# Ledger of designs, part 322: VH-VL binders against q96il0

Target 1, 167 residues: q96il0
Amino acid sequence: APERGAERRDTAPSGVSRFCPPRKSCHDWIGPPDKYSNLRPVHFYIPENESPLEQKLRKLRQETQEWNQQFWANQNLTFSKEKEEFIHSRLKTKGLGLRTESGQKATLNAEEMADFYKEFLSKNFQKHMYYNRDWYKRNFAITFFMGKVALERIWNKLKQKQKKRSN
Below, E stands for the ipSAE of ESMFold2; O stands for the ipSAE of OpenDDE; V2 stands for 0.75 times the mean of E and O plus 0.25 times the DockQ between their complexes.

## First folded at step 12 (VH-VL)

Design K9 (framework fv_ebrasodebart; at its last look DockQ between E and O 0.01; V2 from the best seeds 0.00; counts 0 for: pae E 4.3 > 2, placed apart)
Fold by ESMFold2, look of step 12:
Structure K9 (fold): chain C 167 residues (1-167), chain A 120 residues (1-120), chain B 108 residues (1-108)
Amino acid sequence: as target 1 above (167 residues)
Amino acid sequence: QIQLVQSGAEVKKPGASVKVSCKASGYTFYEYYISWVRQAPGQGLEWMGWISAYEGYTNYAQKLQGRVTMTTDTSTSTAYMELRSLRSDDTAVYYCARDQSEFPKGHDYWGQGTLVTVSS
Amino acid sequence: QAVLTQPPSVSVSPGQTASITCSGDKLGDRFAYWYQQKPGQSPVLVMYEDSERPSGIPERFSASNSGNTATLTISGTQAMDEADYYCQAWRSSTAYVVFGGGTKLTVL
């Protein structure tokens, strides 16, 4: 029987899902968003006759995925931490408690929070600029090797046709 | 010529902190990451973490999380590693090494090492 | 969690082929790197991305990485090749970068 994948149509409300790739798959496939990075992992297929060039491409893609997930997981944690620190600082300055009368965390209105979002964007601009540079460099390298793999596969098809003609 | 030149040897008491510098030359500093690796006497290499040439994006080894801070100063092309709450088992040679930002391809250039001795 | 295991020592005669292994769970799914360290010196990168050789490293150095084992191979081993050799994986989930324990190569 076909196995129910941990597929979700777009965004899952809970954010945490069981994720189980098919045991016997001949293709790469994309899983649900990671809890911490909010990025969808790619699970790479390893064929039995993978060429050295194909192996290098797969490893480059895998390394890039791990780098990307770790960057965004760290940035999401930084955003949460700085947001709470900002709220705490502003509530303390206003002489308000950190919790409402109902026991919920106190927060700031949208106008007050706009200062945080502007400050966070400005503070992190350089980090995101260098992330984007590294992201483009990684993806250009991957694209280059994808082209090399495509040419290798075309060449192998031509050799197979020549072998059929000689037989 | 690509070079990483580190600050001189230091002797510290337990509980103190140390900050080792690594001045880069011969390449575009902010295009690479700096990795920090230490080696206790008679032991192997232990990766401590890396930092982008601009401050803020760092990855630290789990063992050192909370005790280590890595920073950079792009105006002087210098990376820094600070280790706090020093213990005697932090006695080691501390190396900085360059990592390729596009793909960390391993550590192609290393500093000369900085001996940090922690003793009372 | 992730550990890269190397033999503590390897001995070879001059001119023979030395093989230094590095074992880790699913290591062949990661790029492996190799460093040479002589006494009192900083490490030197001798192999990267499983099997690539940096410029300036002699052609007698080669490497492979498959399954759970990466192997550094030095053909025609010379006395100058005596050193400690470390393997490294780039993307260990436990530390992002993990080094093996090191192997002392002795040429006698």
Scores: ipSAE 0.235, ipTM 0.680, lowest interface PAE 4.3, mean pLDDT 81
Fold by OpenDDE, look of step 12:
Parts: structure tokens; C-alpha cells; sequence
Structure K9 (fold): chain C 167 residues (1-167), chain A 120 residues (1-120), chain B 108 residues (1-108)
């Protein structure tokens, strides 16, 4: 059995966004778009007195962000690769070069590229459906924990007011 | 690792032809240009021409027009340079070099060189 | 063919700054590539057109352009930097590549 050479899946390097928010920031920060995913990373603020619920919410948000970053980084890489392969294949079929005589990259027309996009979307339709499903699940969970944290904060404020009235 | 491996040294008589090969590895061969550069003993570098690996577009130095032919084989990732009507002043080390992907502006990787000696 | 002119030789003491110039017509519109060649070896690219260094090239190497003159600068020159240096330009009108005559750098 010929050893199927493990196609080294060029995994998008986990580009740790070098964006570091100011140390004294009490807010979430949005970084520049990641070069692979094109998503803007959020640096989540960590309160000094973070409650267990707040911590859970923060972790869930972080995990969801990482999940999104990885998905889109990989998707964009795949897209770019397949697009290039498509262009090369189509040009070859037409008997055209990859470059013009002047050295410029040969391009396909909009109609031909439309075919690529249709095929790509069709091929990745199921993947996108699963992504969307999981995206909604994660966001619903986040929203749920946001609500819990909000209630906890209200309750804590009420307790503090009662203690101040009793002293 | 990107490598360009050239054929071995050649000894030719005046009026003969020589064909030097350059096998590329470690990159997508057809996406780049290949330039040929020669260097006579104790002299500087002389650009001979470039070829697009995929299209086969060529551009030769004016001095060598009509005598030089560059070709590529994308199936074997090999570039060839043929020089005809050899003269004693064609005695040189011949280099293949990879050019930048977009334009043949500069050479980022070089072969080891092939010595061609033209002697009576 | 437009000729790029380089000094035939430059001598520097260890630790000093070496400067190699490359002059040519209409070079002001373009940056030069620079190559290092040691005896019996193939040329090695040391500077790109945009004055960028390839991977593995020390930071002591830099390049600049002013008018029709490109300059390769080697700060803190070391004995290992002794070599022939060639500038190279590309002509947009003809797509020709042109090399300078080369400069022998000697570290004394």
C-alpha cells in the first residue's frame, strides 16, 4: 500500500496578536485585524475582584474568540490556496500563462471567478452550516452567563446598601 | 530547502554549443523566473537573460541575442540554457538563479555554478 | 547597456564602517540589489531592492539610495565580510538586469 504522503496541512500559525493593551486599562480592548483570520481580537479585562461567574463568562468569551480566530484563519488559508489553484488550472486549460509578457499576474475575468466562488461555497456549505450552528450555541451560552453576572452584580449592590443602612 | 543544482563542468571547442541544466527544488518552480548569469575568470557578473518558468517568456541580453536559448521543463522543474557558436571569451562560470516571483528583478537563490571552458 | 559603476576596491579596518557605492543613470528611480561573493562561491543576496535584508544577513548590512547612487553600508566590518560586492539593478523599459563591476572589500 503506497504510504499516502501526509499532506502537511499548512495550519495557519497561531499568530499571537502582539497587541498589548495598556496595563492600567479597566476595559476590554480591541486589537487590529489578525493577518490570517482578519478578525479583530478582543483583550478581555480581568477585574481584581472577579467573581466565579464573571471568570466563567470571560473564559467562555475567550474560548469562543479563539475558536472563531482558528476557524477563519484556516478558512481563509484554504480559500486562498484553492483560489490560486483554480486560477492556475483555468489559465492552463485556456493555454494562457500565469503572467503576461510584461510580468504581471494573469487574472481571470469576473465570470470565471464567479464560478470559483460558487464552487467554493458549495463545497464548504456543510462546514459553514456547522460553524453557524456552533456560533449560535456559543453566543447563547455567553448571553446566558451575561445575564447571570448582571443579576449577581445587582444582588451584591443591594446587600451592600443594606449593610450601610444597618451601621 | 530551496536549491538550484546545475549540471557539471563542460569543455567545448570554438564554434560548438553547450547546454547547461539547472534543477530546482524546495519551491513551486513554475511560479518563478530563472535568470542566467555568467562570470568570466577574474571578472564581474554578467547577466545573460531570464525565462519565466511556466510561460517560457524569455528576455536575453543584447550581446547574446541569437546565440542563447533558455528553456524550462516544468515537469522536472529544470531550466536549461544553451549557448551556441562558442568563443574563447565565453569561458566562464555560468549560474542559474531564481528571481523574485512577480518580476525578474533580483536573485534570491543561486546554483552552484557550471564551469564552461572553450579551448581550441 | 547602462553600466553601473562601482569602485574597484574598498579597504577598511575591522570595526569600521565600509561604504560601497553604485552609480548609474536613472538609478534614482530604483533601488539596487546587493550581492556578496566570496572566492570560489556563488553570489549571495545581502540586500533587496527595498533596502530589506534577507533572512540570515546580519543587521550591520544596510543599503540606501540617493539620487543616482545606491550605497551598501557595512557597520562594524568584520574579517568575514571580506568579499566581492556587486550591485544590481533592473530596467523597467527593457526588463534587463544589470550588474555593477563589483567592489573588492578588503578588511585590513
Amino acid sequence: as target 1 above (167 residues)
Amino acid sequence: QIQLVQSGAEVKKPGASVKVSCKASGYTFYEYYISWVRQAPGQGLEWMGWISAYEGYTNYAQKLQGRVTMTTDTSTSTAYMELRSLRSDDTAVYYCARDQSEFPKGHDYWGQGTLVTVSS
Amino acid sequence: QAVLTQPPSVSVSPGQTASITCSGDKLGDRFAYWYQQKPGQSPVLVMYEDSERPSGIPERFSASNSGNTATLTISGTQAMDEADYYCQAWRSSTAYVVFGGGTKLTVL
Scores: ipSAE 0.029, ipTM 0.632, lowest interface PAE 3.2, mean pLDDT 88
ESMFold2 (binder alone), look of step 12: mean pLDDT 90; pTM 0.936

Design L1 (framework fv_ebronucimab; at its last look DockQ between E and O 0.37; V2 from the best seeds 0.67)
Fold by ESMFold2, look of step 12:
Structure L1 (fold): chain C 167 residues (1-167), chain A 120 residues (1-120), chain B 111 residues (1-111)
Amino acid sequence: as target 1 above (167 residues)
Amino acid sequence: EVQLVESGGGLVQPGRSLRLSCAASGFTFSSYGMNWVRQAPGKGLEWVSYISSSGGSTEYADSVQGRFTISRDNGKNSLYLQMNSLRAEDTALYFCAKDFEFGSWSFDYWGQGTMVTVSS
Amino acid sequence: QSELTQPRSVSGSPGQSVTISCTGTSSNIGAGYDVHWYQQHPGKAPKLLISDNSNRPSGVPDRFSGSKSGNTASLTISGLQAEDEADYYCQSYDSSLDAYVFGTGTDVTVL
């Protein structure tokens, strides 16, 4: 399911609790694979009393997921297009069809596919290098905010526990 | 060498439309959220709109909601602002601005701005 | 409509310190949202001076410092220099507007 679907989760109207199941969830939800990226999106829960830190973490995780899905969707489309063009051009040069009727010498054809993969990776090396750099930057930021949110929640619980004991 | 270059400003009549562009270079454009911020002559800064790095999330100031549309083309390293139903109060210098660090809600690089004048 | 409030102007002599306040509400700074600061020279684009209340981006002199407490953030320019003459804006996020908000701006004059 698209990430927009998670934003439509609502509780049932009052007075209808027995007839309408609630749409509210206290947990993140994982949707089906995206058509283009083949990655499963996470639909994040938004609590009623979300702190500024929790909001930043959630938006960073959402935006990182979207960024990652877009990268791989684009790479998958480019890969598929260039792979088909490579195969088509090599078959045309050999005077062969797309392998429908005739048998092909597998050894030569397999070596050509290895050449395609090697050239594709070489051609996209800089783009993947920048992707990896930014993925690590994003992962570091997410981990940092996760730590800050965890500390914030522990601190709030300890302060409330201390107040109860002192009363 | 990060550069942001706005274009598409000009003089238009109220009720007309205008499309602003921002050409980005010197950084991985598709990794960062982008913003439009405007400044009326002799006035302060006013945030206009935000778009996430992938384009999947957008936000608008109430003053432009429903009239302006932010978009981006990561293949062309370009940010856009479609401005419909323009009003005199939209007269301003429009900057595009890049998000600073991941998880920061601040803007580190700004373009020179493009002037939009809405007048009869 | 919910702008962050800044003094209209502040002045100081070279070598002195000036402090610019940025006052918000319980829906922005008071809710715990971070404050950022920008410097704008006449006819130029803004430049980020301080992010996340007190972080100085690379290339920003250490005479610029920021802090936040309650509903108020402060930018301090110590050792004021002639090139510091500019407009300064704070910026935060407002949860009631679901929007980024800027301060009203402060004109810093170096006497």
Scores: ipSAE 0.725, ipTM 0.888, lowest interface PAE 1.0, mean pLDDT 85
Fold by OpenDDE, look of step 12:
Structure L1 (fold): chain C 167 residues (1-167), chain A 120 residues (1-120), chain B 111 residues (1-111)
Amino acid sequence: as target 1 above (167 residues)
Amino acid sequence: EVQLVESGGGLVQPGRSLRLSCAASGFTFSSYGMNWVRQAPGKGLEWVSYISSSGGSTEYADSVQGRFTISRDNGKNSLYLQMNSLRAEDTALYFCAKDFEFGSWSFDYWGQGTMVTVSS
Amino acid sequence: QSELTQPRSVSGSPGQSVTISCTGTSSNIGAGYDVHWYQQHPGKAPKLLISDNSNRPSGVPDRFSGSKSGNTASLTISGLQAEDEADYYCQSYDSSLDAYVFGTGTDVTVL
């Protein structure tokens, strides 16, 4: 019995974008689009005197970014794979080769591809619903913590002003 | 109902490796961070490791840093802990624990634990 | 590992109120990190009682309340019942360790 080669599920390498922002930067940096997700990664700045709320906010943003990167990387890979399989299957059914007489990759017409998109969306509907739900939850939480951090900063500034007036 | 079921515990000699598993059900596993927490016999709770919902971020206690690896398979609703270079001090009941919610660094559901005993 | 400090044991009569303290440092509770509380009965998994200093999850009785001030968090059990006999742990985050930290645990006995 031939050992069915364990299909190495090409897990999208968690490609930590090798983009290193300048060491002296006091700002968040946006990297180039990731090759799998097509999302631009953000490198978050870490202040020397980061408050617990600021740290939590940063971690939530970072985690959400990673979550988005992974989701779209996997979704894009799945989409590409299934699209290719669909095209090959349809071409085969039509008795057409994978290449045209000009040597170009054979493609399906817009109507046939519409069927693929409809099927793909239907198949992945639940997945997208969960993604959207979680996306809103995460962004709501992040926004909430952004508000908290803003209030904390205002309060700290007021305290500093009071201390300067008392001296 | 949320369920977490740990497995893979047992008796091992020092320096050996063991892999723990946690099977999750009753919730959207891919939406939550997961943790390993351990409890030595007759002792308190000790946080061991964290993995984000996507698996993109991991954190470890200093006591296990470089020896343990946390991972997850969201397609199988499973959490793992690869434990290498085990020590007597690693003897504990190991719990799988779910993050309460995004932005809350607390754990709302716990498994019953799997016992790891490291002895010569 | 820097543990949060709890009293070893606390006791009370049925119907009384008991308070468990959790004392941290400037790198955890004192830094402003939230405190969470867990109940653990013998041979059972921990149960979340209080999240984020004072938030009570669904299913947790209102007799349990949490507070935080300075470097100290407190869990109060009002109207102590026999079923409240258990170990209680506080939990927070420590910036110096970049890790979650638990308290030393408190054994609550009902007399």
Scores: ipSAE 0.810, ipTM 0.928, lowest interface PAE 0.7, mean pLDDT 92
ESMFold2 (binder alone), look of step 12: mean pLDDT 92; pTM 0.938

Design L10 (framework fv_ebronucimab; at its last fold request DockQ between E and O 0.47; V2 from the best seeds 0.72)
Fold by OpenDDE, fold request of step 13:
Structure L10 (fold): chain C 167 residues (1-167), chain A 120 residues (1-120), chain B 111 residues (1-111)
Amino acid sequence: as target 1 above (167 residues)
Amino acid sequence: EVQLVESGGGLVQPGRSLRLSCAASGFTFSSYGMNWVRQAPGKGLEWVSYISSSGGSTEYADSVQGRFTISRDNGKNSLYLQMNSLRAEDTALYFCAKDFEYGSWAFDYWGQGTMVTVSS
Amino acid sequence: QSELTQPRSVSGSPGQSVTISCTGTSSNIGAGYDVHWYQQHPGKAPKLLISDNSNRPSGVPDRFSGSKSGNTASLTISGLQAEDEADYYCQSYDSSLDAYVFGTGTDVTVL
């Protein structure tokens, strides 16, 4: 029995965006869109006196970003692959070649492509539901921690003002 | 029900390598960070390594830095720990532990552990 | 590795309250990092009892409570029961190590 070559599921390489913000930056940077996910990565600034709460928030945001990048990179790869397979299959069924007489890549009409999109969405519906659920949970948590950090900063500012008034 | 099942433990000689696995079920594995925590016989808990939900970020204790590699396959709901250059002090029960809620650096579910014994 | 310091053992009679302390440093508990508590029965996996200083996960009895002040966290077990006999570990994060840290563990015995 021929060893069915383990189809290396082409997982999108965890493309760590090679974007490096300037070393002396005191703010978050937005990188160019990732080639796989098409999402713009955010490089988070780390303050010198980062509080534990700020650190938690930062790490949560970073982890969520990575999660999003990976999801969409994989989704886009899957989409592209399945789209190509669909096109090839349909062209073959029509007795058409992969290239036109002009040498251009043969394409399907809008109606046929609509069928692909519908099928793709249907097939991936559950995956998208889980993604959305997790997305909401993550963003809720991030928002919650943002609120906490904001309160902490306010409190620290108030304490500093009180100390300055007492001296 | 959330389940974590560790495997791959055994008796090895110093300097050898071992790969641990953790099979996860009962939750969306790809949504949570995962950890390895070890417990030497008759000793306390020691955090070993962390991997983010996507696998894009990893962290290690100093005691294992450069020797151990944590990885995951979200498609297989599996966590791994490649242990190289094993030492006698690496002898422990190794637990797979799931991160708790987002932003909480606690571990809510643990496996039963797999025993690693490093002895000459 | 800078372990969080716990008493080696704590004992109490059924129905009594016992408190386990977890003392850290300026790089962990004293820095403001949250403390988590775990219960471990002999030969069993650890179980999360308290997260984020005082939060009780679902399924954890209300007799368990956590608090934090300064560089010390505390786990209180009120109405001690025979089933509470176990090892208890605190856990936090240490910024100097950039790592999670556990306490030395406390053996709780029910007399």
Scores: ipSAE 0.882, ipTM 0.959, lowest interface PAE 0.5, mean pLDDT 93
Fold by ESMFold2, fold request of step 13:
Structure L10 (fold): chain C 167 residues (1-167), chain A 120 residues (1-120), chain B 111 residues (1-111)
Amino acid sequence: as target 1 above (167 residues)
Amino acid sequence: EVQLVESGGGLVQPGRSLRLSCAASGFTFSSYGMNWVRQAPGKGLEWVSYISSSGGSTEYADSVQGRFTISRDNGKNSLYLQMNSLRAEDTALYFCAKDFEYGSWAFDYWGQGTMVTVSS
Amino acid sequence: QSELTQPRSVSGSPGQSVTISCTGTSSNIGAGYDVHWYQQHPGKAPKLLISDNSNRPSGVPDRFSGSKSGNTASLTISGLQAEDEADYYCQSYDSSLDAYVFGTGTDVTVL
């Protein structure tokens, strides 16, 4: 269950926990790890004067986070389900029960479990390749829009200074 | 090749319900937002509803808010529109449409549409 | 519900250029939202011609171009051909409606 790629997108670029007035936005918020995906969600704040570019960036980040969390939640469930099925199948082939005499859940040794991990990775290889492709496409788009928003904010600051005719 | 195939249209009386389906193929369905867009006979295009790639976000035109529900099943590469409390003005050809590139709010692939007729 | 305003009809002879306008309000095009263009032949689904004001998707002929200024976007068809006879729609987003909005549509006739 590799989770490395998703962590980059779910972490707020500048967000840290601090007091922020309601509806005035200082930063996005980073929540605790999601129970099913093990990823930390970003809680996006919407300022009152959000520009069209800012809105596009926010929605793209939100939807990318949702997409990423859904992928890993599904993969974690699939991993757990297939792991149990593999163990049960191998125990049955050996003529062993699902529980030991003490009632503990029977398991396989490390070499046997390595067979599962190899099989799981092989079965899911193409799915992970498509996931990585789309993750990089999304990351490129997010970075591009972050740059556009930064330029827009600089331009607006320059216009405000010229309008006030101060400084 | 990208294909979107709508189904579930038909003739219904006002106040009744229909459920439209859209079967998607030729792209990673779970990676893109999806839309329903309708076109009344002889009229222009009207956006109806949007659902994000994961299904976590939905939006509706005011004309259908509270009556229509968009949903998706990424495991089946399928998009749905549950249409309740149908009215004569809902009569249209209904297209499903795929979001273009990430960060663009254009629609690059459209199905052929399924016709919904609401009349007494 | 608001719609983006387009001329009802535009015509031109083969080889000429025609331009279709798309006029919005301060809550859509005037707010800075991008404009997209679609071509629809009779009995067919719309086809994306121009995205994000001026981007031409793969497979769209170079004779189609788009621009946006202020509240108005324009689609230009250079070197008009018989197969360009169709309906054309612009599309944007409206922040007051929280909705995608389409233009009223323009019938392009090739004389």
Scores: ipSAE 0.726, ipTM 0.899, lowest interface PAE 1.1, mean pLDDT 86
ESMFold2, look of step 12: ipSAE 0.674; ipTM 0.875
ESMFold2 (binder alone), look of step 12: mean pLDDT 92; pTM 0.939
OpenDDE, look of step 12: ipSAE 0.858; ipTM 0.952
ESMFold2, fold request of step 13: ipSAE 0.707, 0.697; ipTM 0.891, 0.886
ESMFold2 (binder alone), fold request of step 13: mean pLDDT 92, 92, 92; pTM 0.938, 0.929, 0.940
OpenDDE, fold request of step 13: ipSAE 0.881, 0.881; ipTM 0.959, 0.959

Design L11 (framework fv_ebronucimab; at its last look DockQ between E and O 0.51; V2 from the best seeds 0.67)
Fold by OpenDDE, look of step 12:
Structure L11 (fold): chain C 167 residues (1-167), chain A 120 residues (1-120), chain B 111 residues (1-111)
Amino acid sequence: as target 1 above (167 residues)
Amino acid sequence: EVQLVESGGGLVQPGRSLRLSCAASGFDFSSYGMNWVRQAPGKGLEWVSYISSSGGSTEYADSVQGRFTISRDNGKNSLYLQMNSLRAEDTALYFCAKDFEYGSWSFDYWGQGTMVTVSS
Amino acid sequence: QSELTQPRSVSGSPGQSVTISCTGTSSNIGAGYDVHWYQQHPGKAPKLLISDNSNRPSGVPDRFSGSKSGNTASLTISGLQAEDEADYYCQSYDSSLDAYVFGTGTDVTVL
């Protein structure tokens, strides 16, 4: 029995967007859409005097972004693959070729594709539910840390003003 | 119930390589960062490496930087530690540890560990 | 490796309160990074006791409490019980190392 070659699951290369913001930038930068996820990556600015809370927030935002990028990259790949397989299977069942007489890629009608979408959504329902749950948890945490950082900054400003008044 | 099961430990000679594995169950493995922490016999805990939930970010202790590689397969709920150029000081019980809640840089679940012994 | 400093051992009688200190530096606890605490029984994996200085995870008894002041964190065990005999480790983050750091560990003995 020929050893079925382990299909190298083409894990979407963790395409670190090669977009490098200018070194002197004091702001977050938004890159072009990723080719796999179609999400725009954000390059987070690192302040020279970053507080532990600011660092936690930044790392959490970065991790959340990476998580989101990976999820959608994989989902899009899976979707594209399954869509293509579905189309091929249906065309074959209809006795149709993969190409029209004009040489164009043969496509299915909207009704047939609706069946694919329904099936795909049903199959991936649990996955999407977990994604949504985690998305909300992550964003809640991010928002919470944003609040903490804001309070910390206010407090530091007040301390500085008091010190200036005492001198 | 959350379970982490380490494997791949053993006796190796200095300079050799070893790959550890951790099988995760009972939680959404793809949602959490994972860590390796080691404990030399009769010693304290030492953090070794971190990998983000997506695997896009990795961190290493200076003691293992350039020699160890952390990786994960979320489809298999598995964490790995490739250890190259092993040294006697790498002798330890290696724990797989799960990140706690988001923004908490702590570890809420640990495996029982796998023993790595580096000896000539 | 810049370890957080803990007392080697702490002892107490049943029902007493014991406190374990964890002393850091300006690059970890003193920089404002949170401290976490773990309990480890002999031959067992560590268990998270306190997260983020004072937060108790689910299932951790209320007799365990954490605090932080300056460059020092403290774990207090109130109403010491026989099952509390274990090693205790503090953990934080060090900005100079860009790494998680553990304490030297404290052996708690119940007399």
Scores: ipSAE 0.829, ipTM 0.944, lowest interface PAE 0.6, mean pLDDT 92
Fold by ESMFold2, look of step 12:
Structure L11 (fold): chain C 167 residues (1-167), chain A 120 residues (1-120), chain B 111 residues (1-111)
Amino acid sequence: as target 1 above (167 residues)
Amino acid sequence: EVQLVESGGGLVQPGRSLRLSCAASGFDFSSYGMNWVRQAPGKGLEWVSYISSSGGSTEYADSVQGRFTISRDNGKNSLYLQMNSLRAEDTALYFCAKDFEYGSWSFDYWGQGTMVTVSS
Amino acid sequence: QSELTQPRSVSGSPGQSVTISCTGTSSNIGAGYDVHWYQQHPGKAPKLLISDNSNRPSGVPDRFSGSKSGNTASLTISGLQAEDEADYYCQSYDSSLDAYVFGTGTDVTVL
């Protein structure tokens, strides 16, 4: 039974300019990129008649998003910190300052920076292996529950049509 | 081998606080949600609190809401329960428990528990 | 807090089958939430026996089985053995409490 007016909206494909949460809605939303992880969060709606399967799916998606946001926020922070340390270490070895004469941060050439990127990836290899395994496990579970919810909704629609014909 | 080891229990007066810890090993702690479940002497099991794998989501039983705080440190493979304003009714053996599989909402591994006694 | 209802005790001889019921309400089992089962020997931690109504985790003997219908779930122990003497708890989720809920517990005695 509806208590409040609600409208179904298609999910916004992209962009903060299209994101405008309706005051009354029954849809999920995609928010702007998180400044630490660079991932766009999903803002989940809880329908009035959420089934147990729908609730499990929603919580699994929410917790997977939390997990993913935390991983990439930590990786981005570590990357930035280690990149600056690498640059400063190499500049010191060359006898150069941290800034150019113009006041800009001193940099290394592309070949020198390639050493950093290779070292960073190598150091984080185990962490990325565990992330990849868990990402696939979570994705499989989400897909499985999406299928179960879809079947549940089909069965409920069929029972609703049968009841209307009987009554 | 999955192991969960609780600590920090003891005898405490009503209104005081305790902090429980649970050390985890033998699995990827950061991949799973964790729970506290308690059992009063001679009584059944009562769920107390939940924390998601990242620590971003928490849930509490009504009986402890506002008094207990669950937290985790994934870098130390440790789960915590800060228990404030303790009451005699909080007397129980406290277990930490690991979520089974994604979406199952069941607990496959439990510690042996740490005893909390609240008495004047 | 609302608890799931279980019989206080059940007894059987070795080799017999026993069944433990777990009855809930329209806000938990009756709403469609899954039921899980745990075994607890004296002085030991609970052990997961059955998840998602009927799924048996690895290492659990096949003499343990579970089912659910309506507001009621059942755990059946076929071919009762001496080591099955323990307390058994069902568990589900309750939407009105926003909480996990356990059954009252059943003491299984092996003659």
Scores: ipSAE 0.612, ipTM 0.858, lowest interface PAE 1.7, mean pLDDT 86
ESMFold2 (binder alone), look of step 12: mean pLDDT 92; pTM 0.935

